# VHH binders against Mitochondrial Rho GTPase 3 (MIRO3), part 12

Target 1, 175 residues: Mitochondrial Rho GTPase 3 (MIRO3), of Arabidopsis thaliana (Mouse-ear cress) (q9ma88r425to599)
Amino acid sequence: RKVVQCFVFGPKNAGKSALLNQFIGRSYDDDSNNNNGSTDEHYAVNMVKEPGVISDTDKTLVLKEVRIKDDGFMLSKEALAACDVAIFIYDSSDEYSWNRAVDMLAEVATIAKDSGYVFPCLMVAAKTDLDPFPVAIQESTRVTQDIGIDAPIPISSKLGDVSNLFRKILTAAEN
Short names: E, the ipSAE of ESMFold2; O, the ipSAE of OpenDDE; V2, 0.75 times the mean of E and O plus 0.25 times the DockQ between their complexes.

## First folded at step 4 (VHH; framework vhh_7qbe_3)

Design k1 (from s20 with S30A W50Y L99I; at its last look DockQ between E and O 0.79; V2 from the best seeds 0.00; counts 0 for: pae E 2.8 > 2, grease 25.3 > 24.2)
Fold by OpenDDE, look of step 4:
Structure k1 (fold): chain B 175 residues (1-175), chain A 120 residues (1-120)
Amino acid sequence: as target 1 above (175 residues)
Amino acid sequence: QLQLVESGGGLVQAGGSLRLSCTASGRTYAMGWFRQGPGKEREFVASISYSGGSTYYADSVKGRFTISRDNAKNTLYLQMNSLKSEDTAVYYCAASRSIYYSQWSDYDYWGKGTRVTVSS
């Protein structure tokens, strides 16, 4: 499969929009303008290329931001069927963001399981340019181990350090 | 092995309130309350996410019961208001080390239960 659909979950201010913008080559500063309360699905599409790899192996990655209401996810179980991989992004400097992201993971994974959907889940630790919350390393390691997923992938959209994330997303989708 | 200990059960009059507690010997990612009434099967009452940000209730208790947790104390709570005779049951605390929480089978650890009796 040449097209991979990645659903992007995360609490407010976790850096979801920034990630999508960066994926399509938009500047970090442009993120402030996209907060238009529009109910429109926010997505980004780009090809992920690897140096030294032949072009016919390149895959198209679709990042789809999923909006979450206070009372739950706006995403229907039917829509989740299109998910090849789910990422849960959180602000690594904010413990609340971490906790909320874990909750989202639990909810999405449960819905998927109950619906018979199987896709990999990845945690993404964003804003690594900021100081991590005090128990960040311990909590992230413990939780990811206990729930059987990989350790969070660190990124900083501000610093442009997202080089490995997209490749990891594709790799996860292939496994 | 994680241990769960329920407390707070007792006799209460219809329309009354009761607060149950469950203390866990360790960390859990999902917690919930189940109950088993006389001659009935064990049924779901309420569940709460790891951070406590998400709660779920059976329709029969929605609006009357409130589930909460204190992670610092490894304690789960169930505030039961407007109790009815139908709420009479042994209430069980359950905890999961998994991210899943929708099925009783998702829970790995169970308490011994605390009895709640609602008199008319």
Scores: ipSAE 0.515, ipTM 0.778, lowest interface PAE 1.1, mean pLDDT 88
Fold by ESMFold2, look of step 4:
Structure k1 (fold): chain B 175 residues (1-175), chain A 120 residues (1-120)
Amino acid sequence: as target 1 above (175 residues)
Amino acid sequence: QLQLVESGGGLVQAGGSLRLSCTASGRTYAMGWFRQGPGKEREFVASISYSGGSTYYADSVKGRFTISRDNAKNTLYLQMNSLKSEDTAVYYCAASRSIYYSQWSDYDYWGKGTRVTVSS
C-alpha cells in the first residue's frame, strides 16, 4: 500500500476547493475519518488505480490544500518533508492569480532547495472555460520554460478535465 | 546577455533619503540589492519576488528601506530613508535567471554598482 501526498497551493478563489470537492465526490469521502486515518476538512483522499498495476497495489492520493498567509505565517521547512508533489493552481482568467501562483512556487521551491528536499512542481491553469487574461499563454510558456517545469496543466469547471490532472500527479510522483 | 544598470547614487547627509533605480535590458525574475562598504564583504540588502508580492530585508535596513519593481519597465527600485553613515557603500543590483532568491549564489546577473555616501 502506497500513499502519494500532493500539496495544493494557489491564491484564494483559484479553484483549490472545487478541485478537492471534485476529487472526493465519491463514497470514499463518507468514510474519510476511518479510512487509513484520513482526517481534517482541508484534505481530499481517494484511491486511484495506477496504470498497469494490479489492484492490490493501488495507490492512495491525498490532496492537501495549503494556505500560505502573508500576515506573518509561512510554510515551515518541516511541513515540506512530507510532500511528494506540489501543484500550484491559478485562475487562467486572472493575471493577479497567475502572479501570486508564480510567487508561491518560487517560495516553496526555494525552501525545498535550501532544505535539500526534492519533489516535482506542477502549474495548473484553472477555469480554462473562461477567456484567459491578456498574454496568459505567452507569459506562462516563457516562465515555465525558464524555470524548467512543464507548461501549465489546464482544467476547467467541467467534469472530466480533473481526472487527467490526478493521473499526471501520480505520474510526476514516480519521477 | 542581460544587463543591469544602476542609477540614483550620490552624497546625502545623515537622516536624508535617496531612491536607487536599476534598469534591466530584458526579462528578469527574482531581483535584489546588495551593497559593499569600504573594506567589507558584499552583503544582502533586500530582495523581491518575480511579481513583487514577496519582499525580504536585511535586519539593518528593515523599516528604513523599501524595495519595489515595475515589470512593465524592467526596473527595480530601492527607496532609502533615514540614511545613516553605516549605509555608505556601493549598491549593486542583482537578478536571478530563475525564481530562486534566498542566497547570494542564486543571483546570476550583477550591475556595476552606484555609490551612496552618507555624511555625518
Scores: ipSAE 0.380, ipTM 0.682, lowest interface PAE 2.8, mean pLDDT 79
ESMFold2 (binder alone), look of step 4: mean pLDDT 83; pTM 0.855

Design k2 (from s20 with S30A W50Y; at its last look DockQ between E and O 0.58; V2 from the best seeds 0.00; counts 0 for: pae E 3.4 > 2, grease 25.4 > 24.2)
Fold by ESMFold2, look of step 4:
Formats: structure tokens, C-alpha cells, sequence
Structure k2 (fold): chain B 175 residues (1-175), chain A 120 residues (1-120)
């Protein structure tokens, strides 16, 4: 059985907790700030399966929510060594959320490059069931093209949209 | 190609202050300031993220220099306080069309520079 470690970044209230809740299976707080106030990580673990298909190649996906403090990026460089794929989730109805997600992507990608770690980075447009902020599609298309990553993966609170994201995460980790 | 135009350099006494500006002719992501002192290699001074929410400084200038940007004006700033003779250099504005910002090779576009001279 193969395990994929996915680090989940994004500004506050972008939908990180909602995504982890949708991915219910085995969830635990590893030094969580909600439990003891000294940690910045939360975890969710589950199996990812194709609907209605039996497969011996099912994967275990671990979603690790990374909290970033106001005074800088507190993720240790050693912790990035465990990352198989990074996602950057933003609220598609909130331009500020988009701007912060791009900044976080830039910071993580630069630290990874400088540390010699290689893993794919994906943008995730959350809350697509709401109206997007003005110019959202034009802006996200331009930025993702300029920086050489795929267009943001849309998700809503609908079950099907979330399952598609998990499969895309696993596919990215294979390549 | 993208053009960057610096301004605000000059001669200033040690302990004084100076503010540099850089205007970009188009869209940028990470931006930064570099400098090259007499007989020295070009070195990193400060950088700032796409939205301005993250800033980074060389140890030699931390606490004395402040980088900022105004995306409505396509302008990058460097406020330089408590200047030392060691700060004498040509200061270059740099912009990246990618996300990377930590090394001089991460920047794709460079201004022609503005000279700062700090007299003892």
C-alpha cells in the first residue's frame, strides 16, 4: 500500500478545514494549536477509491494542513522533505484570498528549490459554488500560465468535486 | 521586454536616510533590490512577494531597510535608514516572471541601477 503526503496551504478561511472534513477517515491533530496551542499542523487520512471500481492499487492519502504564522513561514525545511505534493487553496470569491495563496506558493516553491526538494504544486479554487471575484478566471489563468503550473482545480462543497481533487492530487504525485 | 527604472539615489552622510523607487513597465511577481559595491559582487538586499505580504532582507540591512510596493503604481520602494559607509553601492531593481526570489539568478529583469554614496 502506497502513502501520499499532501501538504495543504492557503490563507485563513479559504476552505482548508472544510476540505479536511470532507476527507474524513482517520484524522488527528499533531501538535495542533486547538489542542495545546503550540503547533501549526492538522492531519486527515483516508483511502482514495474510484467510485464503483474495485482496485488493488488504492492509495492512502494524507492531507496535512500547514498553518503559517504572521511573522513568517514556520514550516521547517526538514518537514518539506516529506511532501509528495503541495496544494494551495484559495476562496475563489475573495481576491485577497487569491493574492495570499499566490504569495504562499511563491514562498514554499522557493524554499523547496533552495533545499533541493522536488514536488508538484497545485492551485485549488475553493467555494466555486459562490460567485468568483471580478477578473478571477482571467487573473488565475494568466498567473498560472506565467509561473508554469496547471490552471486552478475548482472545488465546491459538493461531494463529486472534492473526490476529483483527491484523484488529481494522487495523479500529480505519480508524475 | 519588461523595463525597470530606478530613482532616488544620491550622496548622503552616514546615519542618514534615503528612499529608492523603481517603476515597472508591466506585470511582475516577486521583486527585489540588489546592490554592487566597489570591487564587490552583486549581492541581495531585499525582496517582496507578489501582493506585498511577505518581505525578506539580507542580514546586513535587517532592521535598517524597508522594502515595499504599490501595485496600483507598479512601483517598488526601498527605505534606507541608518546608512553606513558599507552601504555605498549601485542599487538595482529586479523583477521575476516566476515565483522564485532568493537568488540573483531567480530574477529575469533588471534596472540600470541608481548610485548611493554614503560618506563617512
Amino acid sequence: as target 1 above (175 residues)
Amino acid sequence: QLQLVESGGGLVQAGGSLRLSCTASGRTYAMGWFRQGPGKEREFVASISYSGGSTYYADSVKGRFTISRDNAKNTLYLQMNSLKSEDTAVYYCAASRSLYYSQWSDYDYWGKGTRVTVSS
Scores: ipSAE 0.356, ipTM 0.671, lowest interface PAE 2.7, mean pLDDT 80
Fold by OpenDDE, look of step 4:
Structure k2 (fold): chain B 175 residues (1-175), chain A 120 residues (1-120)
Amino acid sequence: as target 1 above (175 residues)
Amino acid sequence: QLQLVESGGGLVQAGGSLRLSCTASGRTYAMGWFRQGPGKEREFVASISYSGGSTYYADSVKGRFTISRDNAKNTLYLQMNSLKSEDTAVYYCAASRSLYYSQWSDYDYWGKGTRVTVSS
């Protein structure tokens, strides 16, 4: 499969929009303007290229931001049918962001399981340019180990350190 | 093995309130309350997510019961208001090793239960 659909989950201010912008080559500063309350699906499409790899092996990655309402997680099971990979992004400096992301993971994974969908889930630790919350390493390691997923992938959109994330997303989709 | 210990059960009059507690011997993720009334099967009452940000209730208790947790104390709570005779049951605390909480089978650990009796 040459096209991979990645659903992007995360609490407010976790850096979802920044990630999508970065994926399509938009500057970090442009993210401030897209907070238009529009119910419009926010997505980014780009090809992930690896140096030294034959061009015909390149895959198209679609990042789709999933908006969660304050009153709960409203994602239809039908929508999840299109998900090849789910990422849960959180602000690594904010414990609340971490906790909320974990809850989102639980909800999405539960819906998927109940619906018979199987896709890999990845945690993404964003804003690593900031100081992590005090129990960040311990909590992230413990939770991911306990639930059987990979350790969170650290990124900083501000610093442009997202080089490995997209490749890891594709790799996850292949496994 | 993780142990769950319920407390707070007792006799209460209809319309009254009671608060149950469940203390876990270690860290847990998804947690919930179940109950088994006389001659009835065990039924779901309420569940709460890891962080406590998401809660779910059976229709029969919605608006009357509130589930909460204190992760620092490894304690789960169930505030029961406007109690009815139909709420009479042994209440069980349950905990999951995973983030799943939708099915009975998702829960790996169970308490011994605490009895709640609502008199008319």
Scores: ipSAE 0.496, ipTM 0.768, lowest interface PAE 1.2, mean pLDDT 87
ESMFold2 (binder alone), look of step 4: mean pLDDT 84; pTM 0.857
ESMFold2, look of step 6: ipSAE 0.241; ipTM 0.533
ESMFold2 (binder alone), look of step 6: mean pLDDT 84; pTM 0.855
OpenDDE, look of step 6: ipSAE 0.453; ipTM 0.748

Design k3 (from s20 with S30A L99I; at its last look DockQ between E and O 0.78; V2 from the best seeds 0.00; counts 0 for: pae E 3.5 > 2, grease 25 > 24.2)
Fold by OpenDDE, look of step 4:
Structure k3 (fold): chain B 175 residues (1-175), chain A 120 residues (1-120)
Amino acid sequence: as target 1 above (175 residues)
Amino acid sequence: QLQLVESGGGLVQAGGSLRLSCTASGRTYAMGWFRQGPGKEREFVASISWSGGSTYYADSVKGRFTISRDNAKNTLYLQMNSLKSEDTAVYYCAASRSIYYSQWSDYDYWGKGTRVTVSS
């Protein structure tokens, strides 16, 4: 399959929009335009290429931001059927962000399970340019181990350090 | 093995309130309350996510019951208001080792239960 759909979950200010912007080559400062309150699906599409390699096997990655209301997910069960990979992004400096992301993971995974959907889930630790919350390493390691997923992938949109994230997403989808 | 101990059950008049507690011997990712009334099957009452940010309720208790948790104390709570005779049951605390919590089978640990009796 040449197209991979990645659903992007995360609490407010976790860096979802920044990630999408980076994926399509927009500057970090352009985040201001995403607050348009529009119910419109926010997504980014780009090819993931290996550096220095011209390959006909390049895959298209679609990042779709999923908005979560206080009362639950706006995402229908049917919509989740299109998910090849789910990522849960959180602010690595904010314990609340971490906790909320884990909750979102639980909810999405539960819905998927109940619906018979199977897709890999990845945690993404964003804003690594900031100091991590004190129990970040311990908590992230413990939780990911306990729930049987990989350790969080660290990124910093501000520093432009999103190296390997998109490749990891694709790899996850292939497994 | 994780142990769950319920408390707070008792006799209460219809329209009254009661608060149940469940203390866990360790950390859990999801917790919930179930109940079994006389001659009835065990039924879901409420569940709460790991961080407490998400809660779910049976339709029969929505607006009357509130589930909460204190992770620092490894304690789960159920505030029951506007109690009805049909709320009479043994209430069980449950905890999951996984992120799943939608079905009773998702819960791995169970308390012994605390009896709640609502008199008319």
Scores: ipSAE 0.549, ipTM 0.791, lowest interface PAE 1.1, mean pLDDT 88
Fold by ESMFold2, look of step 4:
Structure k3 (fold): chain B 175 residues (1-175), chain A 120 residues (1-120)
Amino acid sequence: as target 1 above (175 residues)
Amino acid sequence: QLQLVESGGGLVQAGGSLRLSCTASGRTYAMGWFRQGPGKEREFVASISWSGGSTYYADSVKGRFTISRDNAKNTLYLQMNSLKSEDTAVYYCAASRSIYYSQWSDYDYWGKGTRVTVSS
């Protein structure tokens, strides 16, 4: 598996654009001012190094920001054909953001099942440098266990280092 | 273990409205409404995601029916407007312990149903 297509879902202001810009090396502050409210598709492409792997055998990771309308917009089956891994980013300080991310995961997983597509789904807890919403850890633990996915992967866009997330995305794609 | 209890059915004139309710005895994820008309197979009506942010409707009810839920009360609703004689059916509340909600086999738990009769 040489190129991994990762679709990035999540509600507005959850940190999708900041993640894509961290992936290509842009600042959190610069990104968040330019991408608020956009429904346009965005891509980020870079090489990701696995620990102990020679650089010319590294994988190419493509992050594709995907927007789902709040009014229940369904992705077409054709749109998911290229997906190797789906991630669902939420603002860990905002219960509405969490609830929408769970809904987006449910929608994407249902479309994938109905279409016969198989790819892993990951939850990503963004803005972990802020206080979590009440019961956030208990709720996310219970829901991810019930759904049968891993607990959310924490990231903090203010600290700038999200490389662990990218490696976990590649690891998930290998299965 | 999980129980679903529907209410709100009854007799209504064509063009009228009804609101169905379904109370769950515990946590659910996806929920939906199905119906079975006289001499017909059970069919999908509407479904709603866990948070209520995503909704789906059968073509025959789009624009007339609205599904919603109140997770604080473990209650699912179906607002039915502009009712037609073809809407006459037993309406069943359904719930899944998984996130899937597009087809009848995704639902593990079912209520006993509430009858809706739309008279001419």
Scores: ipSAE 0.265, ipTM 0.609, lowest interface PAE 3.5, mean pLDDT 79
ESMFold2 (binder alone), look of step 4: mean pLDDT 83; pTM 0.847

Design k4 (from c6 with D96S E98S K103T S105D; at its last look DockQ between E and O 0.53; V2 from the best seeds 0.00; counts 0 for: pae E 5.2 > 2)
Fold by ESMFold2, look of step 4:
Structure k4 (fold): chain B 175 residues (1-175), chain A 120 residues (1-120)
Amino acid sequence: as target 1 above (175 residues)
Amino acid sequence: QLQLVESGGGLVQAGGSLRLSCTASGRTYAMGWFRQGPGKEREFVASISYSGGRTYYADSVKGRFTISRDNAKNTLYLQMNSLKSEDTAVYYCAASRSLWYSTPDEYDYWGKGTRVTVSS
């Protein structure tokens, strides 16, 4: 079976840790000892499947939360070599969160280009159960179209939205 | 269709200061300043992220130049302090539809430049 390394970027309080915690609830099965949803300091590992379906086409997804600081994020250029997909989570109710996520995408894309790494980048609009900031849909649609990536993938506290994100990550990783 | 107009260039004595401005006719993402000195290739000076929260500088200007932007006015600035003769160049404003880059090839839009001459 294939393993996909997904790096999770985003400003503080955008929902990175909450996403990793929610990933535990989507294990291949609860009886498996193989990467059964354990979360350490910065990682969550689990199988991605439809609930109630077991198949050898399941994939192992590793979500690595990237910590940030005032001078940048705590990630070496060499660490990006393991990245299969990068996602950039922002709080859809907070324009500052959006602006910071766009800046992070720019930083990661620059590092990847300078290092010769190639991987897809996805924007993730978190907390969509809250009111979006003014012009959020218009702004995010325009920016993602201009820079050539898909429109942000919405997630909320509702379970169904999160499962779609994990499948979209795996689809993007297939190149 | 996006147009960039630089201003603020001129003659200044070494050790002096100058502030360049660049006004864009519309929305921009990554923006930066480049310069081309006499007999030299165009080189990166500074760039600034979409939000203005991140800045990057060439080593030769770090600590002396400050890049900033005002997105409400579609305007980019370069504050140049402690100017040296080697800062003499035509300074170009650049903007990209992509997020930001350090090379001229990656910018989609360029101004016509403003000349800065630093006398010894």
Scores: ipSAE 0.073, ipTM 0.420, lowest interface PAE 5.2, mean pLDDT 77
Fold by OpenDDE, look of step 4:
Structure k4 (fold): chain B 175 residues (1-175), chain A 120 residues (1-120)
Amino acid sequence: as target 1 above (175 residues)
Amino acid sequence: QLQLVESGGGLVQAGGSLRLSCTASGRTYAMGWFRQGPGKEREFVASISYSGGRTYYADSVKGRFTISRDNAKNTLYLQMNSLKSEDTAVYYCAASRSLWYSTPDEYDYWGKGTRVTVSS
């Protein structure tokens, strides 16, 4: 597959928009100003280049932010069929953010299961430039292991450390 | 192996209230309460998601029972109000490490139970 669709889930202020902006080369500072909730762009498209491989096989990654309404996901079951990879972003400094992200994962997984969809799920620990909430690392690792997914991938949009995430997303989609 | 220890059971008069607690040796995604009355099969009472944002109740206890959890304490609670004789049972705490917690078979760990007796 030349195009991978990644659905981006996460609670408010988890850094979803920041991630998307970074993916398309927008500065973090630009995102901070747009925090007035109306990010017009709900998706970002870019090519992910593998270091050292000059191949015509560059994969296009589409990050699609999924907004959650109070009554649930805006995403229909049918729309989920297009998901190749789901990532769940949370603020690593906020326990509530983590808790909510885990619930979102469970909900999406349930919908997928009921619909017969199979795709990998990844947890993303954002804002690692901030102090983690207590026991965050141990608990997050434990919980993810228990539910059968990989440990959360740490990122910091502020620090620009997100390159590894995109590669992991693509790798997950291929497996 | 995760251990679950229930407490708070006892004798209570009809119309009374009781609060059950379940202490877990670790965190799990979902937790729930089940009960088994005399001569009856084990039945679902209530369940709660990781964050507590999602709760489910059996119809027979809806509006009377409240499930909650404190992840910092690894403790599950069941507030039981307006108790009835039919609520008499051994109440079991259960925990699921999976994302699934809709059926009893999806729960991985079980407590030994605490007895609740409601007298008329």
Scores: ipSAE 0.027, ipTM 0.430, lowest interface PAE 4.7, mean pLDDT 84
ESMFold2 (binder alone), look of step 4: mean pLDDT 84; pTM 0.865

Design k5 (from s20 with S30A W50Y S54R S105D; at its last look DockQ between E and O 0.85; V2 from the best seeds 0.00; counts 0 for: pae E 4.2 > 2, grease 24.5 > 24.2)
Fold by OpenDDE, look of step 4:
Structure k5 (fold): chain B 175 residues (1-175), chain A 120 residues (1-120)
Amino acid sequence: as target 1 above (175 residues)
Amino acid sequence: QLQLVESGGGLVQAGGSLRLSCTASGRTYAMGWFRQGPGKEREFVASISYSGGRTYYADSVKGRFTISRDNAKNTLYLQMNSLKSEDTAVYYCAASRSLYYSQWDDYDYWGKGTRVTVSS
C-alpha cells in the first residue's frame, strides 16, 4: 500500500497541530493552524523516505487529526474504517494529558473492536523538551506493556526531534 | 491474580441512597459495575475509564447513579440515589486489564458481589 492513513488522537495541547505542521515542513511557531473551533478536519500529507532503503516505492503518509470533544469522539465508526494506524499523542510533562490519551486509546480500540477494525496503535510522548511528569517513564512503560502495545515514542516538535516517528508509523502499518 | 472486593450493599427503602465500594488488589485500566436481579440476567450498570475521565451508564440508572474511582486507593465507587425496587440485585464489580470495556466479556476480573435490596 502506497498510502498510509494515520489517525492522530490526543488531548488538547498535546502537540497534535505542531506534529502535523512539522510533518509538512512548517515552522513550530507557525500558529497558522488556529484551531479556531472550525469543524474542519486537519490533515497533513507527505512522503516519508526511508534512509538507506533504495525503495522505488515512496510511501505517502497522511496524518489526520481527530477532534475529540469531552463528551465523545467526533469521528464516526465508519470513518475509522479508513484508519491504518492510530497514534495517541500526549504531553509527556502532563499527567492529565497522559491519562486522557490512554482513555482515548481505550475508547478508539473499543470502537475498532466492536466494528471489526484492526489497526496498530502507537503512543507518542510529545514535548520531551519539558520535564516529564513524575513517574512518567514507569507509568508509560507499565501501561503499554499491560495493554500489549509498544512503549511511547518520544518526540519534541520544538527541538525538531520527530524523524523517527513517521518511520515507525509506516512500519507499524506494514506489520 | 487481581482480586475485587465489593462492599456497601444492604437493605434500603425506595427513594433512598446507597454507596457501593470495590477495592482492587492491583491496577486496572477500566472498571465497571454490573448487577443481577432475581430471575434476571446480569446486566451492565456503569463503567469508568482508566483516568476516570469517561463514564458510561445504563439507561435505567442514568441520572441516579454515579460511578467514580480513586486510583490511589484502587477503589471503585457507585453512588446510588433515588433507588427503586427494580434496582434490587447483586451488584458485581468488574475490572479490565485490556483496552476494551464495552462488553461484559471485556472484563477480566469479577468480584463476588454485594447484595442491594430496595424495599417498597
Scores: ipSAE 0.444, ipTM 0.740, lowest interface PAE 1.4, mean pLDDT 88
Fold by ESMFold2, look of step 4:
Structure k5 (fold): chain B 175 residues (1-175), chain A 120 residues (1-120)
Amino acid sequence: as target 1 above (175 residues)
Amino acid sequence: QLQLVESGGGLVQAGGSLRLSCTASGRTYAMGWFRQGPGKEREFVASISYSGGRTYYADSVKGRFTISRDNAKNTLYLQMNSLKSEDTAVYYCAASRSLYYSQWDDYDYWGKGTRVTVSS
């Protein structure tokens, strides 16, 4: 039995909290899952069936939301030691969201390299049920090819789309 | 291959200001400024993220220098205020196709440099 720690980065309103809520499949009142504070640690834990696995071995996936304050990054070098895979979610309809996600990827990758941590990084294009910003596909394809990562994984508000993401996260963590 | 051309260097008195420019022949991701003083090794000055939303500075210039970029013009800037004699150097523009931009080994493309001389 293995636990995979996935850190979730991305600008405000890109869909980080919505992804975590979809992962657990329910909503809670303010008493049980309130994160109204700007510095709250927020995470979701669930079991995910691995695609192509012959046995009944499921993996526990922990999604840990990283919130960004005005200073731009809240995560310490020590906290990154627990990261098995990082995802960078952006709103595919918003070019500012894309630009900020690229910046976050660059910052996290720099900290990881300087600290000696190695983990895969994935880009996640959220809100694909909306019209993408102009040149979104061309820009995301070119940037991900230039920096040597996979093209962004699309998700929308539909439940099936997010299940595929969780399986891809687990696959990336296994390398 | 990507080309970087600096401009804006010159002679300036201590306490004065100068603005450097660097025009790139194509799109860049990580960009930064480095400098090499007389008889010294090249050192990091400042770097800037792809969107321009994050900037990093050497301690020796923080609060006095401002890095910025205009992606529509493929141009990187360095506004240098409150100049000191120790800022005298050849200033180099650097760009990378990688995510790393805080140290000289992270940059694949370099300009030929522009000379800044600060007189006391």
Scores: ipSAE 0.154, ipTM 0.488, lowest interface PAE 4.2, mean pLDDT 78
ESMFold2 (binder alone), look of step 4: mean pLDDT 85; pTM 0.877

